# Ledger of designs, part 2: VH-VL binders against Arf-GAP with Rho-GAP domain, ANK repeat and PH domain-containing protein 1 (ARAP1)

Target 1, 186 residues: Arf-GAP with Rho-GAP domain, ANK repeat and PH domain-containing protein 1 (ARAP1), of Homo sapiens (Human) (q96p48r954to1139)
Amino acid sequence: ASMGDTLSEQQLGDSDIPVIVYRCVDYITQCGLTSEGIYRKCGQTSKTQRLLESLRQDARSVHLKEGEQHVDDVSSALKRFLRDLPDGLFTRAQRLTWLEASEIEDEEEKVSRYRELLVRLPPVNRATVKALISHLYCVQCFSDTNQMNVHNLAIVFGPTLFQTDGQDYKAGRVVEDLINHYVVVF

## First folded at step 1 (VH-VL)

Design fb4 (framework fv_felzartamab)
Fold by ESMFold2-Fast, scan of step 1:
Structure fb4 (fold): chain C 186 residues (1-186), chain A 121 residues (1-121), chain B 107 residues (1-107)
Amino acid sequence: as target 1 above (186 residues)
Amino acid sequence: QVQLVESGGGLVQPGGSLRLSCAASGFTFDDYAMNWVRQAPGKGLEWVSGISWNSGSIYYADSVKGRFTISRDNSKNTLYLQMNSLRAEDTAVYYCAKDSYYEDYGAFDIWGQGTLVTVSS
Amino acid sequence: DIELTQPPSVSVAPGQTARISCSGDALPDQYVYWYQQKPGQAPVLVIYKDSERPSGIPERFSGSNSGNTATLTISGTQAEDEADYYCQSYDSSGTYVFGGGTKLTVL
């Protein structure tokens, strides 16, 4: 099995994001926002891979219903999809620039730099980043129940979105900044 | 630091029962799916059963379905395999194996050293 | 419900390239994983997701998955690579499946 296509090669749904992303985000929003450890806990590997393969074959035909799929299998499928993007969500060409932006000390300058970098992303990547960060903002609103605050989500999604080994604190900082400044950045 | 330690193996007569345990340490046990894999003397690996982090998803190989029951106690960081109606062909070393991080996709990244189960008269 | 077929043995001289195949009808659409097992020891993951190598596994190990056959390749094979090698995948019922295993002899 392949790693999957780039974002521009995916089936696109409403809001110009991959249908795979929409299907997973929609299911977790309906069934998983209060699930303890959502995105931190892993689904069963074989089930997660089977789901991801189904989504890669024909995402539009995949309809997830409460009680049929465990939320952790769906969240793991989404993380694997994002991690496996050949060019990455933030693109290989702009990756280092995004990481460097997280080091800007002045908050207003940092936020302005993120807005500038978002505009420079390909349209599908930009829309997908916006949809994902919006979803993560919703997830952390239920952190009293699900135990996933902004910092916890940044630890998970930093390495996932920037394809790092988890030792690069800058990747987590970008994710944390985008969630914390969602209203002004998007 | 990261360890899986199996116990509960031994000699049992055909038709008998055994309960295997796997004690996990050095990682957050309730974040990962767990599996049992067996290997008959001089033979290859055979996957036996798997259980998700919260016990919401459980699967069995056809050869053990209806006879074996996998379970876990996250408060004790322990995985179990209850084996009933044992047959001579169930004789094997039983390994406890952890599903890898999602970022390492589909791999059994940590294994115990195994516990021997012998089914013989 | 799937079956993975491996040759029972492969022999190579030190420094030669060893190739171990794993064949199955589902392999074009499934990821394949490879494990090394030495006598009296538990298996060790050497390749995951067809071609990725875990940290600590020597660069001489590589994998591919094409058509109905996945291949584990060991370049410049060393005496310490002598072991049994197992491929693994999964089926649509949520179960894992191992190949029969290949004994690699380095003589």
Scores: ipSAE 0.006, ipTM 0.537, lowest interface PAE 10.5, mean pLDDT 85

Design fb5 (framework fv_felzartamab)
Fold by ESMFold2-Fast, scan of step 1:
Structure fb5 (fold): chain C 186 residues (1-186), chain A 122 residues (1-122), chain B 107 residues (1-107)
Amino acid sequence: as target 1 above (186 residues)
Amino acid sequence: QVQLVESGGGLVQPGGSLRLSCAASGFTFDDYAMNWVRQAPGKGLEWVSGISWNSGSIYYADSVKGRFTISRDNSKNTLYLQMNSLRAEDTAVYYCAKEGYYDSSGYPFDYWGQGTLVTVSS
Amino acid sequence: DIELTQPPSVSVAPGQTARISCSGDALPDQYVYWYQQKPGQAPVLVIYKDSERPSGIPERFSGSNSGNTATLTISGTQAEDEADYYCQSYDSSGTYVFGGGTKLTVL
């Protein structure tokens, strides 16, 4: 792909995360928190791809405006960007270790293991995971309106972040654990 | 368990109109974008139109712009294609196709209906 | 504005490996999908995102996308694999584009 092999090769913003991630998260935070099925509902694919292409070319010059971008097109572009990272958000080297950590039965041991794995991620990946999980925690705070609780977000983002076919329950559990334990893990 | 059933095809004269329907079952219809794809006799596949879950984003192939209108009724789990000013070149089997999973999964057309034949001839 | 070019036909003997190409200038930066269509039937997705297989698709089907050419590979080809195969991607505007199709003959 034209995207770099690692997340660190992307165009970075002030928070040491990809500008694409910041722009999409910021737009969804402003316009999409009360949108029913946010991240579950699908945008129109041709508009989503055009948006993602523009973001890949020069994310700093892309201005997301209400009425010009549907929130579902923006959320789909973010998911696509994250899923399509060649090395993945959690990296290929650490992928299986993260999935195995989700099977630890003792909650305190599991949380400690996740903290250990986070510090072993490259700085950009670690910062991006923190920013994304913080955003998803915010999204689920509006679940009474948007219908996206922690479990629903885990179903969407498990396959997205770990690049699975949607039937790997461990990927969903990692996402769910990180959201539920955000305060103590980050 | 996912099923897509097209109907409304038939023989129509040039300049005429037809309305195609696609009845969906086995999934939450209003979670997914839907598409129409056609195939002329003995020819390949051609994408015709697509619509997002809430009808907020709609796109057409250049060959049908201004003549065809895609729409959906989420309360009835049904997708529609209104075809006006039909031409002989519109003769094809029309398939209803569902986009796979959520957009981040790669946008495949994971389920297709069996198609409905539209013949434009005198 | 992109065009996806496939050979019109490919022939293999049963048990041999079939390779179907799909060429386009945008393919290094775009994902490719593959569909199988048997006579009188609707298309079936067999490969998505260049190389991923949907649940239920036999392991003998695999895909790759390198340079300007995506390839669908069927190892140990069986008689029931005889069908038309279509590649699909999206153009720079994001609309879907299909290749012209390849007739696979297994004899």
Scores: ipSAE 0.011, ipTM 0.539, lowest interface PAE 9.1, mean pLDDT 84

Design ga1 (framework fv_gevokizumab)
Fold by ESMFold2-Fast, scan of step 1:
Structure ga1 (fold): chain C 186 residues (1-186), chain A 119 residues (1-119), chain B 107 residues (1-107)
Amino acid sequence: as target 1 above (186 residues)
Amino acid sequence: QVQLQESGPGLVKPSQTLSLTCSFSGFSLSTSGMGVGWIRQPSGKGLEWLAHIYWDDDKSYNPSLKSRLTISKDTSKNQVSLKITSVTAADTAVYFCARIYYEGWFDYWGQGTLVTVSS
Amino acid sequence: DIQMTQSTSSLSASVGDRVTITCRASQDISNYLSWYQQKPGKAVKLLIYAASSLQSGVPSRFSGSGSGTDYTLTISSLQQEDFATYFCQQYDNLPLTFGQGTKLEIK
């Protein structure tokens, strides 16, 4: 059994990102920004799996409106989609380079390095990273209510996007850096 | 570095409440992403997840036992406690506490404490 | 609840053997599976998470593979210290569930 298609093999929307990513992000933005523990809490496995399979088959036709899906099922579907990418969101070829960039001590140099690495990503991956980080920036703006600050999101998405264990602080640091420097990097 | 240690009664009588404490070091439940869960193992049998609690006080319980379980934490003491009410012989098991990372795997475990439910 | 089934409760092997332990989920768990090692008198150890990711500090002879419902833990060249019971666990949905365990025994 396959872990799924690479990002470049997905159905793309007008913004050059997978329709699955766009629709999940849009739903969470409408319904989930104030949900306590968004992205931390897991959805129901069977509902999440059915949702993800529906999105994989025809993402444009899936019914995602406020109240139609539990926000935790949608957020879990998005996380699984990103985690299951065979080449990863940041690509296997560039993964270690991204992790090493997080170790740069000079902040201006680090930001410059992230910008360089983004340009080197395939266009779909680059656009998807931008869309996802933009969304996570919005999520953390509601952290007083949802309890998901930048650090909490980095803990969740570091292992998800870099396919690492939770003890690899570099993966979380990349996510945290991209959220904190969103305006300058993108 | 990271260590967890269970403590509780070795013997508890049927119908009583079983109280267990997990004391840990090398991490804090004030650190986001960190949690502690409880797992039990009856003699010669498999592992059964009971409950867990995260840094932000988010709690989850095994649905089959939820009405009997209460998990709590004392962040200042580095302790997590589990109470099981109305115990029976079926609750005889080794009880483990373990650090649960955010997505749901357990990376460090205590050695376990045996609890026997017997008159 | 997701049922996790390990095909055998015990397996006999010799040092140097390639050992394969299997785990089947009652439904697709999207690689949200971990493997643990339990030795008498010692704490349980995490070996693999996310089906194939090796935990820091775990010897490279351990590897995980699989997808969907079927997963495998492989020990490429068994060492004396590897005789233990191995458990799989899914973390795709609550309640978290474990396989029944496979005890790896000396021939």
Scores: ipSAE 0.000, ipTM 0.475, lowest interface PAE 15.3, mean pLDDT 85

Design ga2 (framework fv_gevokizumab)
Fold by ESMFold2-Fast, scan of step 1:
Structure ga2 (fold): chain C 186 residues (1-186), chain A 120 residues (1-120), chain B 107 residues (1-107)
Amino acid sequence: as target 1 above (186 residues)
Amino acid sequence: QVQLQESGPGLVKPSQTLSLTCSFSGFSLSTSGMGVGWIRQPSGKGLEWLAHIYWDDDKSYNPSLKSRLTISKDTSKNQVSLKITSVTAADTAVYFCARSYDYWEAFDIWGQGTLVTVSS
Amino acid sequence: DIQMTQSTSSLSASVGDRVTITCRASQDISNYLSWYQQKPGKAVKLLIYAASSLQSGVPSRFSGSGSGTDYTLTISSLQQEDFATYFCQQYDNLPLTFGQGTKLEIK
């Protein structure tokens, strides 16, 4: 009955990613791609917290219906879930290595290094990164409407995924690189 | 240069509506990622966020004051306005408007503030 | 609401000192934290955003650090113009909330 805090301890669903991630990504993909400021705009605190607690209790039983959940509440719940992972999405053990990879000057070498680092992630983390970056690639494809280009998404998700302690720009660069090179890296 | 300047009545009577205007230059509130917020500071007290308006006309309000607050923008005049209904002595404060930039609610440029006193 | 607490309401220091101002959030705010400087008669100035990112035009002697609930503003070598009140602000959740402020005064 108890859920763990790490990705490997979550309920897994489609494509072997946490059901919490799947539920949120699926809802935003269906209802939120054209929402202006998606992921940047904050949801209502109490609604976001209640949603996140429901997902943590039993994500499979949570049904997100168009018109009943504000997309900003769902996007905030996803960000908070990823932010609060004790080991982080990219793992604490590999965090610094990912940040250092963003400093590689040669673009092809950088992409090759990211591919190597993805293989080194635990399977659930790797699948979750792929699903999240794929989703963010879709979000930025609608940037003319939603105003969230790759750079804007990197500003939001860099600190969220890497829990920065003075390395904000490197974290954002990792996210930006993964989105820009999605087809080659994944 | 980016500048914001608040204007208000200086003095309002209890129960009336307080209207504040923020006039700005050096940026457009139609620019993606831009926003303008209102923050107040009672004498000798801390800062209290009131409301925020975004480039896409979306709005956020402090829940404790939401029923009394209305924020709006006039893009053609480069102005953001805040109305506070049913004012009391507790609304006596310096009122600031400030710009948020690049999708953050961090306020990079602030106005100098305008003092509003609520008294009979 | 997220409560922001600055441990000291006032702090005395001398020019050349390394000064540290602390801010604690009542819950994890994941680095969505800004630091501001307020001087009498002047506009409030943003110093740091995202906990550690230095605002353009701010002297490099200012730095931010921290994570989770605990954050620090550091002035590596205090200058005369740095005597002011400093506020932290979280922007992780609405409503946006500020610390009570730390007044930095001449020793």
Scores: ipSAE 0.000, ipTM 0.479, lowest interface PAE 14.2, mean pLDDT 85

Design ga3 (framework fv_gevokizumab)
Fold by ESMFold2-Fast, scan of step 1:
Structure ga3 (fold): chain C 186 residues (1-186), chain A 121 residues (1-121), chain B 107 residues (1-107)
Amino acid sequence: as target 1 above (186 residues)
Amino acid sequence: QVQLQESGPGLVKPSQTLSLTCSFSGFSLSTSGMGVGWIRQPSGKGLEWLAHIYWDDDKSYNPSLKSRLTISKDTSKNQVSLKITSVTAADTAVYFCARTYYDSSGYFDYWGQGTLVTVSS
Amino acid sequence: DIQMTQSTSSLSASVGDRVTITCRASQDISNYLSWYQQKPGKAVKLLIYAASSLQSGVPSRFSGSGSGTDYTLTISSLQQEDFATYFCQQYDNLPLTFGQGTKLEIK
């Protein structure tokens, strides 16, 4: 896959998600869950770019070996991949609807709305959101060691996934809601 | 309305410590993701980033100056301070503070007016 | 450190002109570039971030373009209030670095 390809144009694995996403999530799950500031700390820019280029060329052939890749380079590559999606992870067509759902005051109604919106996402996008949020739920389970609680992950991933300028607090709220309600929503 | 205002001594002698304070309104460093940085500009020259601090007390320093810099915050007073030790004439500049956000990774959306600091004997 | 070069230190233009200001990074910065406007006695103002995203409240005559190492700020129809110094800044890697500035002056 090339830089700037949509999710549907990516090389897909058996779980119906981009191999790039699977490889990065798998590596961080195995090597990075206890790394302080995971996803908050940036990797080396040139190493992150080189890794992302390799993943885009042929993700299946990229071997992420413990000790060869710094976990922060892998986490930065994943964030850049998600941020760079032309249609976004939540799609441009549904972006505002997701952000507006975060304003629903009734928790039961809010969760029901998120479930409805997930079903309306293209299959690859829905599977990728599920895989990513599942991973972030796992990351925050180690927050006593890695210092990345749900709120910290929401601050990082809100602007990344919704492609905002970092001042849109609704984007963070969507991510926080999906992590907090993971069991019920997925 | 977001506003930032720098304050400093104006004149400092070589070898002394320079202390600067940024006072701000319209936002709080108790808000997750918020940060404040310091940038300086010598007369007729470009901008040089010095340091920034985030809501959770995470700090970053320019490596060329790190041994001389200390950034701190007082969230209850809406203030961020910067100390520069062992100053020389090369530290003569206008000093700015500016707001940043964690996800921006270092662009600054609102700036103070700047405060001139002259290092001279 | 990533070096940011604005090779034109001063540029003369007239109201109504299309003005282009250039900025070059010493290495690929993946569009992590912002543009600022500085007027004497005024606070520095953010115009563009992420190479091409217009900051809220900034007039639409300002636009950013470029990729890799080469970036441009364009003012499509120069207004009187646009005479100022313009700086580019990369935020791809620490330390954060700025260009030297391009002063836009009345012809």
Scores: ipSAE 0.000, ipTM 0.512, lowest interface PAE 12.7, mean pLDDT 86

Design ga4 (framework fv_gevokizumab)
Fold by ESMFold2-Fast, scan of step 1:
Structure ga4 (fold): chain C 186 residues (1-186), chain A 122 residues (1-122), chain B 107 residues (1-107)
Amino acid sequence: as target 1 above (186 residues)
Amino acid sequence: QVQLQESGPGLVKPSQTLSLTCSFSGFSLSTSGMGVGWIRQPSGKGLEWLAHIYWDDDKSYNPSLKSRLTISKDTSKNQVSLKITSVTAADTAVYFCARGEYYDFWSGFDYWGQGTLVTVSS
Amino acid sequence: DIQMTQSTSSLSASVGDRVTITCRASQDISNYLSWYQQKPGKAVKLLIYAASSLQSGVPSRFSGSGSGTDYTLTISSLQQEDFATYFCQQYDNLPLTFGQGTKLEIK
């Protein structure tokens, strides 16, 4: 089948994150944290697709260097990879349960529920969620410069990670909750 | 209840500047992720995207028309405006404004105005 | 610019028919495609986004499919109110581009 179509095809071990995710997150952390509109702005389609194809074929051999790749192309490649996962990052089986958890009114109960749901994810999915949310927490720490606060990142990543039409506000709330409670959830 | 309504001059002479206004309700361009675009349709022809503006004042233009287009917003009035300079008969069309939210994959233009007809003639 | 081709400008059908409308992109658009319905005197309506996702409030008889460069809008059992012009649109790259439209007419 197609290389890089699933998280498991890209992982280094049972709990390791996909190399595609690692390469993109590492590059944005080094070069993109102060880029205005990071993750909101789209990269050039042909460059993004070429980069994603290279990462799908052999992500371990892809070395992203400052000045050779635009940060928007890298951020778009990461978003496309996550959005196009056949089962989704949170899995189809558990998607609705995650969305419903966002509606729990008691903060401590909500956080406890998210911790429980994370344990139920496959190891690679759980590790990938942790790595991604940790990265987004870092991105929002530079929001004075990049203009991407927690809410802005939730608007971008809610539909991406839950594969929604952008009309389901619960998807954004899950992302926002995970970023705001990163220390206690992970 | 999201609503958008276009307003324009109806008739404009060749070489003049065409000014269009989109007035809307039920959402705000102060809300993160919100945007409004302009699309036109000549009689009996297809749709052509012209320009888009986002909540953070980020602007995008159709490259074929970019030198003639200026998009702007007045967030306090819930209005988006488009100016087209040096108009010709080729600019005769129905002009639409539409709401488009930004996400990784665009949700599309989910709410449209009724359109305003602009005729360019002497 | 990405070109969107709807090779059928007009298609005749009867109520109850299964109708298929096709759209081809000049390059891979990775499912970043929307379908719109336009009726005279009414606002343009979004039907499908991301190639296959049904917009809230749109009847389930509408569905989208496809990948890469080739996409299809299907109406499983045509109703009287479905006679309209249908447009595809890509949002993979700027400028945003539309197909020329397919007018669905009464047979």
Scores: ipSAE 0.006, ipTM 0.502, lowest interface PAE 10.2, mean pLDDT 85

Design ga5 (framework fv_gevokizumab)
Fold by ESMFold2-Fast, scan of step 1:
Structure ga5 (fold): chain C 186 residues (1-186), chain A 122 residues (1-122), chain B 107 residues (1-107)
Amino acid sequence: as target 1 above (186 residues)
Amino acid sequence: QVQLQESGPGLVKPSQTLSLTCSFSGFSLSTSGMGVGWIRQPSGKGLEWLAHIYWDDDKSYNPSLKSRLTISKDTSKNQVSLKITSVTAADTAVYFCARRGYSYGDYYFDYWGQGTLVTVSS
Amino acid sequence: DIQMTQSTSSLSASVGDRVTITCRASQDISNYLSWYQQKPGKAVKLLIYAASSLQSGVPSRFSGSGSGTDYTLTISSLQQEDFATYFCQQYDNLPLTFGQGTKLEIK
């Protein structure tokens, strides 16, 4: 009845990204861009888990409506989905290469390296990274209201996407670099 | 291993500027995600957050004290400073500095200094 | 500003008792709540963060619970060294705000 847990096993939408990602991003774009602490705040654990289970079973049938689902439950479901990917969003095989790229001193060389690494990602992973970073770029455009600037988002999504404890500063730097260079990298 | 220590003048006159320094060890503000904040406590009263600063120089201030507060850091010295202008007797309190720790995106004060008493009196 | 209310300013209990300290936020703070212990002349100590996560090195007799606007700190078997004032703090929104404190006196 349900697909597996890897990105390649998910239901894909018209943008070739998982429907789970699309549903969550769309809802947060509609209801959560001005929510203070969006992505920093945690949803209620049981509600988040129930939502994520529904999305994993049949994401296309899940309809998120304002007033029926708290934005923090949706943002937590998205983070948990990404965190729990068996091979990670950036893949286990390429993880260290992405982290190493964050240490390149020359900005132009660094950006060029990120573009090269994006092309090496499987198509679904590449499309999902692009969609997520585009969304985070949108979130930080409202940082005066939501208080989630690029650095705040990097602290949240670094550990989430690279599956670290939050001690690896390079993970956050990759996320920060991708948001700051969104127009050039994507 | 993580330790913070406040230093202040002890006594300051009304209308003057109060300068406080927090010196710390066991962590660095060059580390992404790290921050240090200031909290005060008047005698027999509760805790009041004043300001905090992060590794990237992002600063937040208590709106109630608005124009009177300035927080700054010296990363190379492992120090964070707070200045309060135009002090009055209402600023008499024990002043604490504390580390803003983080875990999976959550921020909280995980280690505190012992506090330094500042008395505003003529 | 989010107001944090600890309805009990002081309470007395016997060693071995289960003690409950409550904290109410004026709005939903989504579990972004910490509990602190303050002993006279000592540094403030973090006990609980994220409403229910026990800080490393804190005795297991301390626990936190609650959600939304209502939160509780529980000490399952009170010890002599637990004499202190306990504060809750929300970190959901700026300005960061603390409860007024609950002074625990061991009787």
Scores: ipSAE 0.000, ipTM 0.474, lowest interface PAE 14.9, mean pLDDT 85

